VH-VL binders against o60147. Designs and how they scored, part 314

Target 1, 175 residues: o60147
Amino acid sequence: MLEKNKYLYIFRHIQTNQVLLSQGNVLKKTALFQLPYPLQKPVAPNGMRPAKLRKDHWVPLLKVEFPNESMFQSVFMQLLNYRKYRSVQPLTSDLLKLPIPVRRRKIMRQEVPNTIADLADILNKEKFPENSVRLQLSDKSDSEYADWPPSVQIDSEEIKLSRGFREKTTVDEAR
Key: E = the ipSAE of ESMFold2; O = the ipSAE of OpenDDE; V2 = 0.75 times the mean of E and O plus 0.25 times the DockQ between their complexes.

## First folded at step 15 (VH-VL)

Design kd14 (framework fv_dargistotug)
Fold by ESMFold2-Fast, scan of step 15:
Structure kd14 (fold): chain C 175 residues (1-175), chain A 120 residues (1-120), chain B 106 residues (1-106)
Amino acid sequence: as target 1 above (175 residues)
Amino acid sequence: QVQLVQSGSELKKPGASVKVSCKASGYTFRSYGMNWVRQAPGQGLEWMGWINTYTGEPTYAQGFTGRFVFSLDTSVSTAYLQISSLKAEDTAVYYCARGTQWLSYGFDSWGQGTLVTVSS
Amino acid sequence: DIQLTQSPSFLSASVGDRVTITCRASQDISSYLAWYQQKPGKAPKLLIYDASTLESGVPSRFSGSGSGTEFTLTISSLQPEDFATYYCQQDYEYPTFGGGTKVEIK
């Protein structure tokens, strides 16, 4: 039989801290349709978000391994719902005080903490088996943005930037 | 269980308009994108574009701008495809298909198809 | 657009045969390739996504392999219900489908 394991690959932008979700270990150009979250309608045509996919500007943040597709689907759907919820909330008075470029930068920088917190909240709400969900982070300190349930095992090995989510092949090493 | 149910077949004259519906059930409508795929008689599958069900923003493939319009009525979990100024070459079965909002994961659920025949 | 070329376009086979269908992409699409089965008068059915992951409910005789530009769908032992047209589809860029492979009985 073929395995039903599902992986969620989460990337961060090296400059803006914006987050892209991917079901594969290589970002595709259409991943940019996730942007502009949460700044959809207020953003001018030449807004502050990346206009083009530059793969070298997106680095691994987190890899989530689920033991089966059903658990992946449940968590992934809930992450989408959390992101929608965040996008329709009114901006706080503190953010409204800031000039637009500063405000947008601050909102974008919060995507990493928010994504991690949302993932943890979903996993805490679901009653998954102990150690059934495996997290591998690029920077283990990012796990401190949330409290994790017993269902989560955090990998002691960090994701290496040179390897990312893609294994180096003989061809890649010969470059 | 996920289901996509499309409106019935249409027979139209050149120059007319048609509006095909695709009613979704069994999942959270705004969590998945809706794709439109066309298949002319005896031909293969052709992706026409998709609509982000959360934002309502349509994206059209090459060749499907101008006469083709994707829209939604989220209150009834329904997506629409409108074709204006129909031509004989628009004769095809039109499918709606569920995908992710980011066009990943393949299309895991499909409507039964709507045959649109354009003849004089 | 990324073009997908399927070979062969037409295949005659007998029940019990091992059937192999190839899909070639005009550029590197990593593993962003799906396979569909379409029976006459019916909507396509997703068989495989992410190049090699079998969709829930699909028989284990179906398998997918490949990455980059060369992909293969294999049916290890063809059954009567498998006579259909098969399509590959990429979603690395805007989605495109291969031209299809019709599998008919000998």
Scores: ipSAE 0.012, ipTM 0.563, lowest interface PAE 8.4, mean pLDDT 81

Design kd15 (framework fv_dargistotug)
Fold by ESMFold2-Fast, scan of step 15:
Structure kd15 (fold): chain C 175 residues (1-175), chain A 120 residues (1-120), chain B 106 residues (1-106)
Amino acid sequence: as target 1 above (175 residues)
Amino acid sequence: QVQLVQSGSELKKPGASVKVSCKASGYTFRSYGMNWVRQAPGQGLEWMGWINTYTGEPTYAQGFTGRFVFSLDTSVSTAYLQISSLKAEDTAVYYCARGTQYLNYGFDSWGQGTLVTVSS
Amino acid sequence: DIQLTQSPSFLSASVGDRVTITCRASQDISSYLAWYQQKPGKAPKLLIYDASTLESGVPSRFSGSGSGTEFTLTISSLQPEDFATYYCQQDYEYPTFGGGTKVEIK
């Protein structure tokens, strides 16, 4: 029987550089639960309220094509585990010198390079066939955050979608 | 392996003071915040506050200002809770608990607890 | 402060039962909720954080769900060692705990 191809869609926030992983090309509200520092707005007197999931604030970072569901599930689960591991690790002394809000912004900015490095690490540990995994990036320079194994083929075409991976939009009178 | 070891039980008279210690091992002490949680006999858990282990700055929950003091001795990876002018209603098990410096993802490691009994 | 209300405060169950405990927040706390298990005379043990993420070493029969203001802890098949008091805790603002749910043998 023919194997089913699977895509991993990775999004970045346009302001914070936080990263969300998705099994589909449209982010679900619950995807926000992946974030260690969820998008928030100030609340009187103290604290922050979560912002709504705004599709126009999340842009494509990269799309990974796997030849089958088994490889997709393995990599996706490992990537989520790497993100959990990072969230519970001790902070470096350099980060601890920073005020909490500044520290959080710096950690958030590192999510793009960290996610790319983690993806490459997983793919280097897995012994996948040569050229079996295809990467398409929005900014090809982001591939420089890691050394890629022979199993990875980077697409020469960058992702041109500016509003998530969603090609079709609904047009409403009130939109 | 992360461990938090607290000092032994204390029996005090009203008006006395007590200092509870919490010695950390198995991780970088200054990378995680230290929280204090109280549990009165037969009652639930009550968060008292937290101390930033890098800066030494304590933050107290409402109701735990004045008589309660959080402090550190970084050289021995130990956090302290001092309670002055003890009252009968301070009778409780006091726990130290490790959290992130930004107070998310719960408290993943706990001390065994220190029973402080205040009675005449 | 953010108030957390647990229901029920007490339940009786038998080994093998599915047990559900609810935690309701006084305001939207997104997914910033953890669940703890406390056995008599012992410190609490973290079971779940970020509403649904199982802590390492915790049996898979424990699961968490929910977001916003309503959260649930589920034990799919209650074991003898699961008779304990369970607490929810939010860290969306300064931490607060729910009142606890005591799970006792029927």
Scores: ipSAE 0.000, ipTM 0.467, lowest interface PAE 16.7, mean pLDDT 81

Design kd16 (framework fv_dargistotug)
Fold by ESMFold2-Fast, scan of step 15:
Structure kd16 (fold): chain C 175 residues (1-175), chain A 120 residues (1-120), chain B 106 residues (1-106)
Amino acid sequence: as target 1 above (175 residues)
Amino acid sequence: QVQLVQSGSELKKPGASVKVSCKASGYTFRSYGMNWVRQAPGQGLEWMGWINTYTGEPTYAQGFTGRFVFSLDTSVSTAYLQISSLKAEDTAVYYCARGTQYLSFGFDSWGQGTLVTVSS
Amino acid sequence: DIQLTQSPSFLSASVGDRVTITCRASQDISSYLAWYQQKPGKAPKLLIYDASTLESGVPSRFSGSGSGTEFTLTISSLQPEDFATYYCQQDYEYPTFGGGTKVEIK
């Protein structure tokens, strides 16, 4: 069976605050290619191989539900383009004065507020129908990084953390 | 400044249980995983597992399933290690350790250690 | 599990000596290796992460090198406070430590 994706799943790294975008509720290793600063280095000298994905290091940040695949694809592609644009901008003089590890940590920490701001900017420009896009956050205070358009409905219920976007089963609770 | 402060030494009989605490300060507790490392007298370091401080989910190394339980009290930024049905082989210094700023690159802050002695 | 083998397990050295400790991984771990210093009765202290990056506050006489399966820790001019046990550690998979190298006064 074939069902088109209309959900955008956004994950954050618990330590670095880096962000990964996913079309599914479980991260794939290929999502690591989104990162400008890899958490793990590629292996093998002949060609680039995906680093090992540590799923336990990534937690849900935000789930976005779109009314159809066309809207999903438009927003998803624009968000990836915004991330690429940010990665190639010249560093400010303030950042250039910092040691490289400190500089990278400061840049990484901004990915959550930047991603949320970029999402809101895209949704404001697209002018979708009122209440057509549903946001569900792990921490509702993260919604305050941006001003949301009338097209957005923010869920009053936060995402319950268990296996990313999956809820705990009775088997998990018994262990 | 990042600090991890552990509870004091324990002397226990075989079959008893012990609960070691590790209180964190100087950083956002939920942003870094907490690892547990054991060192038997005169021996090297052995990783026991970690607990995801954001989700509360523990992960145990193969030798540490069953009798060992990792838990948290996020309201006081404290991680706990509980060992049940203590055996003489459990005699060791137990350390808590924070993940480095780049997760999977080592441990950049350690508790002072808690000596657990199991003897009759 | 990934196994780490350190050599030598023990060495005697004098102040001012150049000391080299090696760590070999049972499989390719890229640069996912850290080095720790442990003094008697104390917790380990991180010296180097990502194989060659010196932790803040660690003296420049300490350096790390290597990638893949072979790594070295070098102390260019041993000081009295450097007499300790040194451990390598990988975090490419579930973390494992090397057996340690004890550096004693000659």
Scores: ipSAE 0.006, ipTM 0.513, lowest interface PAE 11.4, mean pLDDT 81

Design kd17 (framework fv_dargistotug; at its last look DockQ between E and O 0.11; V2 from the best seeds 0.00; counts 0 for: pae E 13.3 > 2, placed apart)
Fold by ESMFold2-Fast, scan of step 15:
Structure kd17 (fold): chain C 175 residues (1-175), chain A 120 residues (1-120), chain B 106 residues (1-106)
Amino acid sequence: as target 1 above (175 residues)
Amino acid sequence: QVQLVQSGSELKKPGASVKVSCKASGYTFRSYGMNWVRQAPGQGLEWMGWINTYTGEPTYAQGFTGRFVFSLDTSVSTAYLQISSLKAEDTAVYYCARGTQYLSWGFDSWGQGTLVTVSS
Amino acid sequence: DIQLTQSPSFLSASVGDRVTITCRASQDISSYLAWYQQKPGKAPKLLIYDASTLESGVPSRFSGSGSGTEFTLTISSLQPEDFATYYCQQDYEYPTFGGGTKVEIK
């Protein structure tokens, strides 16, 4: 009857700084549908094959632990809605003056600070219990992109990039 | 209460076209994608593709490009599947199903299915 | 495309039996697998998603397990309403379904 903790795994692209949200510690290929700028061109006139998922190009950004599925669902869906909202907003005149490839690169570079700010905004608007949401970051300085509510506890230990979101295994130790 | 209601059965001649509708209610239409799944008589389920209900962009599985078109009318919360140049092997029950490719929460709501029969 | 192979394709069982259905993926799909129940003339019904998470309103006698390439659906004590065809489905890549397992009365 007790709900199990749910985790939101957030990845960033090492070259573009684009962000992907995942319910599991392993990215699935269809997660690439979250991206407003596809990583490769469509191959069919009326459709497209899935963009190529390069596992080595995506690294952990942060991991969010929720005490139950309801809190996870609320935050996850709101983060997707923030991303959709951002994708349909008019571009500023400064951005419109840039060549398309340069413009897209600048927009993509902002996804990490935007995602962190959006997460904090959602958590500040929700009245979650004190210390009920735990954040673990790959680079703790990324927490400085936002002001966090009392519901959030930031883990002092960073995610080790060499291991992604994986637990240490005996196989990894033997190698 | 989430409901997906599809149009009635169709009997068509080879070479004709058909347009199946799927009307959604009980949820925010644009918040979930719509999938199309085919099931030939006595056979299993086959995913045909999905349409992003927010952007209107369709994605088709291999084998479902060219003759198959996904579209929507957001004002009436309805998704459509159009099949042109019908062939006998298109005979199947066609289902719409709610789900998004962003999340692995399964297809949690399905239409009742539309039987399309193609015969001479 | 990722291929899903279900076994057995057909299963005879009695009320009260423990039933186990296996689904194998042609590549590692992590936990991105769902299970559906389909009764004759009806649309499929979602039972389990994310390999082991029970959908709301589904009886606790249904459970899912596995990760990577091998997954199982278990019905701990088969009821009369459970005689149906069961399908696994992955969405790690574009969605594909297994061939189905028909569970019927002995």
Scores: ipSAE 0.241, ipTM 0.730, lowest interface PAE 4.5, mean pLDDT 85
Fold by ESMFold2, look of step 15:
Structure kd17 (fold): chain C 175 residues (1-175), chain A 120 residues (1-120), chain B 106 residues (1-106)
Amino acid sequence: as target 1 above (175 residues)
Amino acid sequence: QVQLVQSGSELKKPGASVKVSCKASGYTFRSYGMNWVRQAPGQGLEWMGWINTYTGEPTYAQGFTGRFVFSLDTSVSTAYLQISSLKAEDTAVYYCARGTQYLSWGFDSWGQGTLVTVSS
Amino acid sequence: DIQLTQSPSFLSASVGDRVTITCRASQDISSYLAWYQQKPGKAPKLLIYDASTLESGVPSRFSGSGSGTEFTLTISSLQPEDFATYYCQQDYEYPTFGGGTKVEIK
C-alpha cells in the first residue's frame, strides 16, 4: 500500500519563545489551544495564551519530514504528551522565589530547548531506520540542545523564510 | 474532583432575558477556558463560543454575536451566559464545558445542562 | 467554518456487534478531533481526543483512528451501556461538531 510523507512544523513566538506544533505549514488560530492558561501562585509551570493568533509573531523553528503517517503520529502524540507532563510538574524552589511575571517568562523561554530535547529523546527511543527522518532548522545551532540518533538526517540548509514555512514565489525567483 | 454545576431550568416568554450560571470547583478556574454549547430539542451539539477565564475576553461563534453574552466572576469561579431578546428558537439545553489547555484534548468536563424553554 | 460530516446518522445494532462511525472534515484538521458519547438527558462525555487517545476511565473497547480529513470511532464489542448518540468535534480551528450518530438497539 502507498504511504505518503508527513511533515511536522514547529513555530516559536518571536517575543515569548513559546512553541506551537503544527501539521500544516501555516498556523491556524486553534493552535493557541496548545498553550496553557497562567496558573495561580504557587503552582504555575504553564505559560500565558495570547487572546488571538498574530501570524507575524510566529516564525519557523524547525521542520521534520517523516516517511509515513504512522511515524509522524507516533512522534507528534509523544511531543504533546511531553508538553502535558511538563505543564503539571511542581515548580522548582528557584522559580518559586521569582515574581510571577519573571517566573512565567523564564518558563516560556525554556519551551524551545525543551521541545528540541523532547523531539530528540523521542527519536532516540524509537527504532526508526537510519536516515529515515529529515530535520531542518531555522538556526542550526539549535541542534546543540540535543544528541540526535542515526535515524535523523539534519539538513545542511537552514530554513530562510521570515514567516511560516511557505516560500514566497517572487523571493524564490530572485535567488 | 472537577465539577461544573449549572443553574436550574428556565421557562421564559419571547423577548425576555435569561442568565445561566456555571459554577466550577475542583480545579484552578483561570487555568481552563470555559465553552458554551447549545443543543436544541432533538438536535445535535452546537458550539456557541468560549471565554478566556484569565483575561475575561469572550469569543463568539458565528451566529451568536449580539444577543449572547459570556461573562465571569472569577472570585466565585463562575461563568455566565446571558441571552437577551429570547426567541422561540432559543429553546434548548445550554451546557458549559471546560476546554483543556492543549489542542486536541476536547471538552473534558461538562455541566449538567440548563433547559431554557421559550414559549411562543 | 470546518464542517464535520458523520456517517451514518443512525444505526441499529445488537450487543456484541462491532460498530464503526465515520467523521469526515471539510479540510485537513491534522489529528485535532475528539469523540463524545451522549445518553438521553445527560451531558456529553469525552471518549477520545487527539483522534486516537482514550480519555481516562473510558473502556478499551472504544478506539479512534484517522488523520487529515477522515476519522473513525470503533466500538469492538457493543455493550448495553453503549447505546447512545456519538459526536465528533474538531479543535483545529474554532470548534465544530458533527451531526451525531445515534446507535439504537436492534
Scores: ipSAE 0.005, ipTM 0.486, lowest interface PAE 13.3, mean pLDDT 81
Fold by OpenDDE, look of step 15:
Formats: C-alpha cells, sequence, structure tokens
Structure kd17 (fold): chain C 175 residues (1-175), chain A 120 residues (1-120), chain B 106 residues (1-106)
C-alpha cells in the first residue's frame, strides 16, 4: 500500500493559548472536544470550552509532516493522551496559592510549551528514522521549548498565515 | 493486512442485552479510534459514536446514550458494543469501523457487520 | 447535526457511462467529506476522503470534488462492479451520512 505524507497541525487560541490538534489546516468543530478539563476550569468563556468554533480565534502553531499514516496516528493519539493526562492531574500547591484568574492564566500559558514538549518527548520515544519528520513552526523560537530527536528536521521557514489559518501549499494540496 | 472481524449474528428478545465484538488485527489497535455504525434493514448508515482506543474514552452520538456502551479489551485488540434493554427498533446491522474523529481520513476499515435481530 | 443531501437517490446507468453523484451539506464543512461504496450484504468501502483524495486501492475512475457545501463523486466510466449504493459522509462535526445513491444497471 502506498503511503502518503501526513500532516499534523497544532493550533493555538489567540487569547487563551489553548491548543488543538488537526489533520488539516482548517479546524473541525469536533476539535473543540479535545479540550479536556474535567477537573480544571479553563479560561474559555464562562469557564468552559467554547460552544462554537471561532476559526478566527485559532492560528497555526506548528505543522508536522510524517512519512506515513502509522507514524502520524501513533503520535497523534499519544498527544491526545498526554493532554488528557495533564488535565486530570491535581494542581500544584504553588498554583493553588494563586488567585483563580491568575492561576487559570498561568495554566493556559503553559499549554503551548507543554504541547511542544509533549510532541518532542513522543518523537524521542518513537525513534523514527533520521530526518523523517518535518517540523515547521509559526514562531521559530517555539522550537526552543524542547530538545528534538534526530528524526525531526526543523524547517527554517515559518508558517505563513492567511485569514487566521495557514496558507495552503502545493505540498498540502497533494496530501 | 488490516482486518476487523465482528462476532456473529444475534437473535434477541425485547428487553434482553447483546454484546457485539470487533477484533482488530494488522495494525496498532490503540493508534486508531473505533467507530460504531448502525444500519437498519433497507436504510442508510447511522453513526453511533466512537471510542478512543488509546484512552478508552467513549463518545456517543445523540440517540445512542444510555442503553449503548462502548468498551475495549486492548489485550486482544477488541472493541465491544453492548446494547441493553433491546427494542425492536434496534434491529439492524452494526458495524465497527476504524477511524479517529479528530481526523478526516474517513473510515478506512470496516468489520463485516453484525446483524442483531430483536423480535418477540 | 449537519444534514447531507444526496442526489439523485437512484441512478440508472450503463457500463461505460459517466456517473455523477452530488452531496450537499446543510452548512460549510470545508473538505471534511468522504465517499463510500456499499454493495448488498457487505460493509461500506471507503473511496474518497478529504473530498478529493482517492483511498489507496481504489480505481482511478473514481474521483471526488467540491468544498464547503457542495460535493461530487464522479465515476468516469462505470464498470460492472460499480453498481452499488454510494454514501457521502461528513466529519466536520459528529459524523453524519447522506441518504445514499443507488446506482443500478440500466
Amino acid sequence: as target 1 above (175 residues)
Amino acid sequence: QVQLVQSGSELKKPGASVKVSCKASGYTFRSYGMNWVRQAPGQGLEWMGWINTYTGEPTYAQGFTGRFVFSLDTSVSTAYLQISSLKAEDTAVYYCARGTQYLSWGFDSWGQGTLVTVSS
Amino acid sequence: DIQLTQSPSFLSASVGDRVTITCRASQDISSYLAWYQQKPGKAPKLLIYDASTLESGVPSRFSGSGSGTEFTLTISSLQPEDFATYYCQQDYEYPTFGGGTKVEIK
């Protein structure tokens, strides 16, 4: 069976810095269900996940290209699991000492670096072939949130955004 | 080769319970979500929900809450659909189908289907 | 829920014919649409995903197009094995299927 390039997009919320995983450069409404806050209240409106997907509130954080579906699927599911795990963990004593609004902001600010770190950790564990995974960031400085394995090739070019989403490229269209 | 093999046909009375199994092989079970799709006789396809095979978290479509339970036995790469308090209207072919709801690659692999007939 | 309306519900065609099936969504679903083929007594088979991407192993005579609210499945030259029921399916929200299009032999 022929393997196709598989693209993982990670989006961040402009205000809350929450993150969503996407197979495409356009978010699905169901992506909102990735936000797992069973114990911790998010900074989202009314303390809950957004009721509607406001596409204009989400911007691409990074794009990952995998050489095949199996690798993509494995990493994707693990990322979801990592996020879920964090959401159900008790808050640290330090966080509990902070006022609720400050605490929420601090937690949300960590979503982006945590997700990037999670991705790197997963990729480190998977031990994929050298330079088999291509990573492109909207902000190159975000790559500093983690140590990347040899399997990851970081693109020198940043993601270009258009109307709140990453512009389609020939590569993306050829998926 | 990816394969989903479901349990055999079931004949049940109203009020009874049934448990359909879907055994996966040929791929990493936990890397792909598992969906359940219902098809009443002569009717179209209806998505019932899915289960995250990695976390075990089920999601049920509207109309399939309460009496329908998705579960897993990851040790044997098997997903289960349990229907309790069966009704005549539950008579249908039930399919398991591989796919993750956060992705858009469709349901690329299907079980052969399990006919559940509910009759007095 | 997003409603998918397929047209036509029934289509009679001959071998060699160009067949076009339309799927209309009640709202914009971008390209998050798949096409399936189902034969009697068999499970559905994925043909197209992401509106236009051909699933591996599917003959090239099948093609998908469209975005937003209107989508089309095309069979360039109908083969004997293509007589079946076809379904569109969206997964922009929770998955829903179209009502199906039965392609019958003329």
Scores: ipSAE 0.795, ipTM 0.902, lowest interface PAE 0.7, mean pLDDT 91
ESMFold2 (binder alone), look of step 15: mean pLDDT 93; pTM 0.950

Design kd18 (framework fv_dargistotug)
Fold by ESMFold2-Fast, scan of step 15:
Structure kd18 (fold): chain C 175 residues (1-175), chain A 120 residues (1-120), chain B 106 residues (1-106)
Amino acid sequence: as target 1 above (175 residues)
Amino acid sequence: QVQLVQSGSELKKPGASVKVSCKASGYTFRSYGMNWVRQAPGQGLEWMGWINTYTGEPTYAQGFTGRFVFSLDTSVSTAYLQISSLKAEDTAVYYCARGTQYLSYGFDSWGQGTLVTVSS
Amino acid sequence: DIQLTQSPSFLSASVGDRVTITCRASQGISSYLAWYQQKPGKAPKLLIYDASTLESGVPSRFSGSGSGTEFTLTISSLQPEDFATYYCQQDYEYPTFGGGTKVEIK
């Protein structure tokens, strides 16, 4: 029933506002590798087992429905590239003046506005048909982080998640 | 300033129910999960579970399913713990506690505690 | 479930002493450990999180160290107001607390 090939889900951390991207209604443990400053330690000290995904700490930020898989793939890949680009840019002098924990917290807080701005930038560069892209936001005010093209229809309906939207820790550890 | 203020002490008979409140102020209620921790007289701390303040979804530790219910009233920034069919072994101080803003580890703010005494 | 064992269960020391409390986990928990102070009749207070990060407003005489299965809380120069029970707590899985260490000043 979920067409993960045309739906993009974006999750935010309830306390830090760090962002994870997901294809469809499942947040996989491998999504943690998107984070430049991991919330959980990614590996055990011997490197044998990655850290668990805290299923109770992530909430939906937004859901994007595309008309077809081709448009979804294009936008999703561009968004991942934008995130990678941001992670390797030099820090500003103002941020470098801060202690490391304070600096990282400030950077993490900006992931929500940055991700929304990046999504809008990508959609403005593409020339999709009018009202062809549906954007659902958990908080409608988050749409104000960017200017949206005519291709985007915005609403704030509740984002429905499946029971299995987070992978089990025991399954991840079985390999 | 962050504050968690809990309801007053309760004295109940076995089989009764109790509802403890935890009112939050000084921060955005929906941005932090709320944990419940109990401490029996003279004993250590025991984590009971937490509730996601954004979704309202509770998660219970083993041993705290069935009779224990976590709920919210987001309009007044308040979390609730309800215990039904009270037993003498439920006698304890019950705390609500908020997590830290960095790496989401540890509980950086605590309510003052609510003593629930169950006696015949 | 992950079990945390604290030692000693009870400690008596003089003002100015260096005090060390140990917490051992039944399995590897990386640095997912916090330390709390609880004074009689009061709620616990967070001292340290992520094994070694001092919570804001906590005196610098408190420090934490360790990773994996062995962790320590150190008070470099014990003060009268440090009379309390100290608890470690892991958040690698569902949270669990150690049994506590009661510190009394002679």
Scores: ipSAE 0.006, ipTM 0.510, lowest interface PAE 12.5, mean pLDDT 79

Design kd19 (framework fv_dargistotug)
Fold by ESMFold2-Fast, scan of step 15:
Structure kd19 (fold): chain C 175 residues (1-175), chain A 120 residues (1-120), chain B 106 residues (1-106)
Amino acid sequence: as target 1 above (175 residues)
Amino acid sequence: QVQLVQSGSELKKPGASVKVSCKASGYTFRSYGMNWVRQAPGQGLEWMGWINTYTGEPTYAQGFTGRFVFSLDTSVSTAYLQISSLKAEDTAVYYCARGTQYLSYGFDSWGQGTLVTVSS
Amino acid sequence: DIQLTQSPSFLSASVGDRVTITCRASQDISSYLAWYQQKPGKAPKLLIYDASKLESGVPSRFSGSGSGTEFTLTISSLQPEDFATYYCQQDYEYPTFGGGTKVEIK
């Protein structure tokens, strides 16, 4: 199904709590390049290989509907820039005291709150028209990670999944 | 006014190495990924991999590991492709191309290409 | 890797003709497909992204359609400057290109 370019989807990894951004409800494999911590170690000698996309390991975190494509593009690019910025910041002294595996788990656990806070920060700066942006969350409590501007309307309606994120049925398997 | 300018053609013997440069201008270098694409004489386009311009982390397609190295000099907005232990089958035009990360926006800007010829 | 099959590999047409090039993917790639034009001795130029969206500065005679596994590039009225090879490209997985379609004007 072809999606309109006015929707932003954010997905969460069920094991690591890392997040992925998507322009549609179908997550493409190259989205894994967003991850600062790969899900699997390289399997090929002397080469880097992204982890295989396990669609059953990613669940929708939130969906944002923008009035038009220009607003979507602006917010999407700014979120990518925020993620890049976070990935290269110096670690705090508290984190540096932790063993590497413990440190990475702690950082990854903050991806959901950080991404939601970044989204709200961008929307606050952009000053879009009142009630022009519709936000749907899989878990309503996640809205509490940030203060939302007047432009955002939080919708309690459940996010609908694409076929790529559902358990295969007889109909889906025929495809 | 996005521009990617690559270094000039190279003629090398088998076993030599070559380093191709790609200088970017007209945009924020660290905000877009840099891709490398190869085209052998009379053949089609082949994606080699990309480098994350913010972190410096490269990703290589299968077949382009070991002898191929992507790197950056962010102070001069330049990406590099180094090929070691050159073989005759490496003869090709090598392109750098800007990609909008994770969006299906295609490679919207390309360098002019660098011809690398490997012959004895 | 996702294989892209382009047809035809070669096409000869007259100025003013409608030209259609097809690209078929070995698996569902949603809308994650782009089209490029490459003239002899030049770098490729992006024409269409996200299967159907026209890149800025590209003439309106170019259009793209399709989703899933079947995609088409259409040139509604072929011009002399359209002599080129056309490539489709997916980025659903690691990027791959189709084999190309060479368009010659009669």
Scores: ipSAE 0.034, ipTM 0.630, lowest interface PAE 7.0, mean pLDDT 82

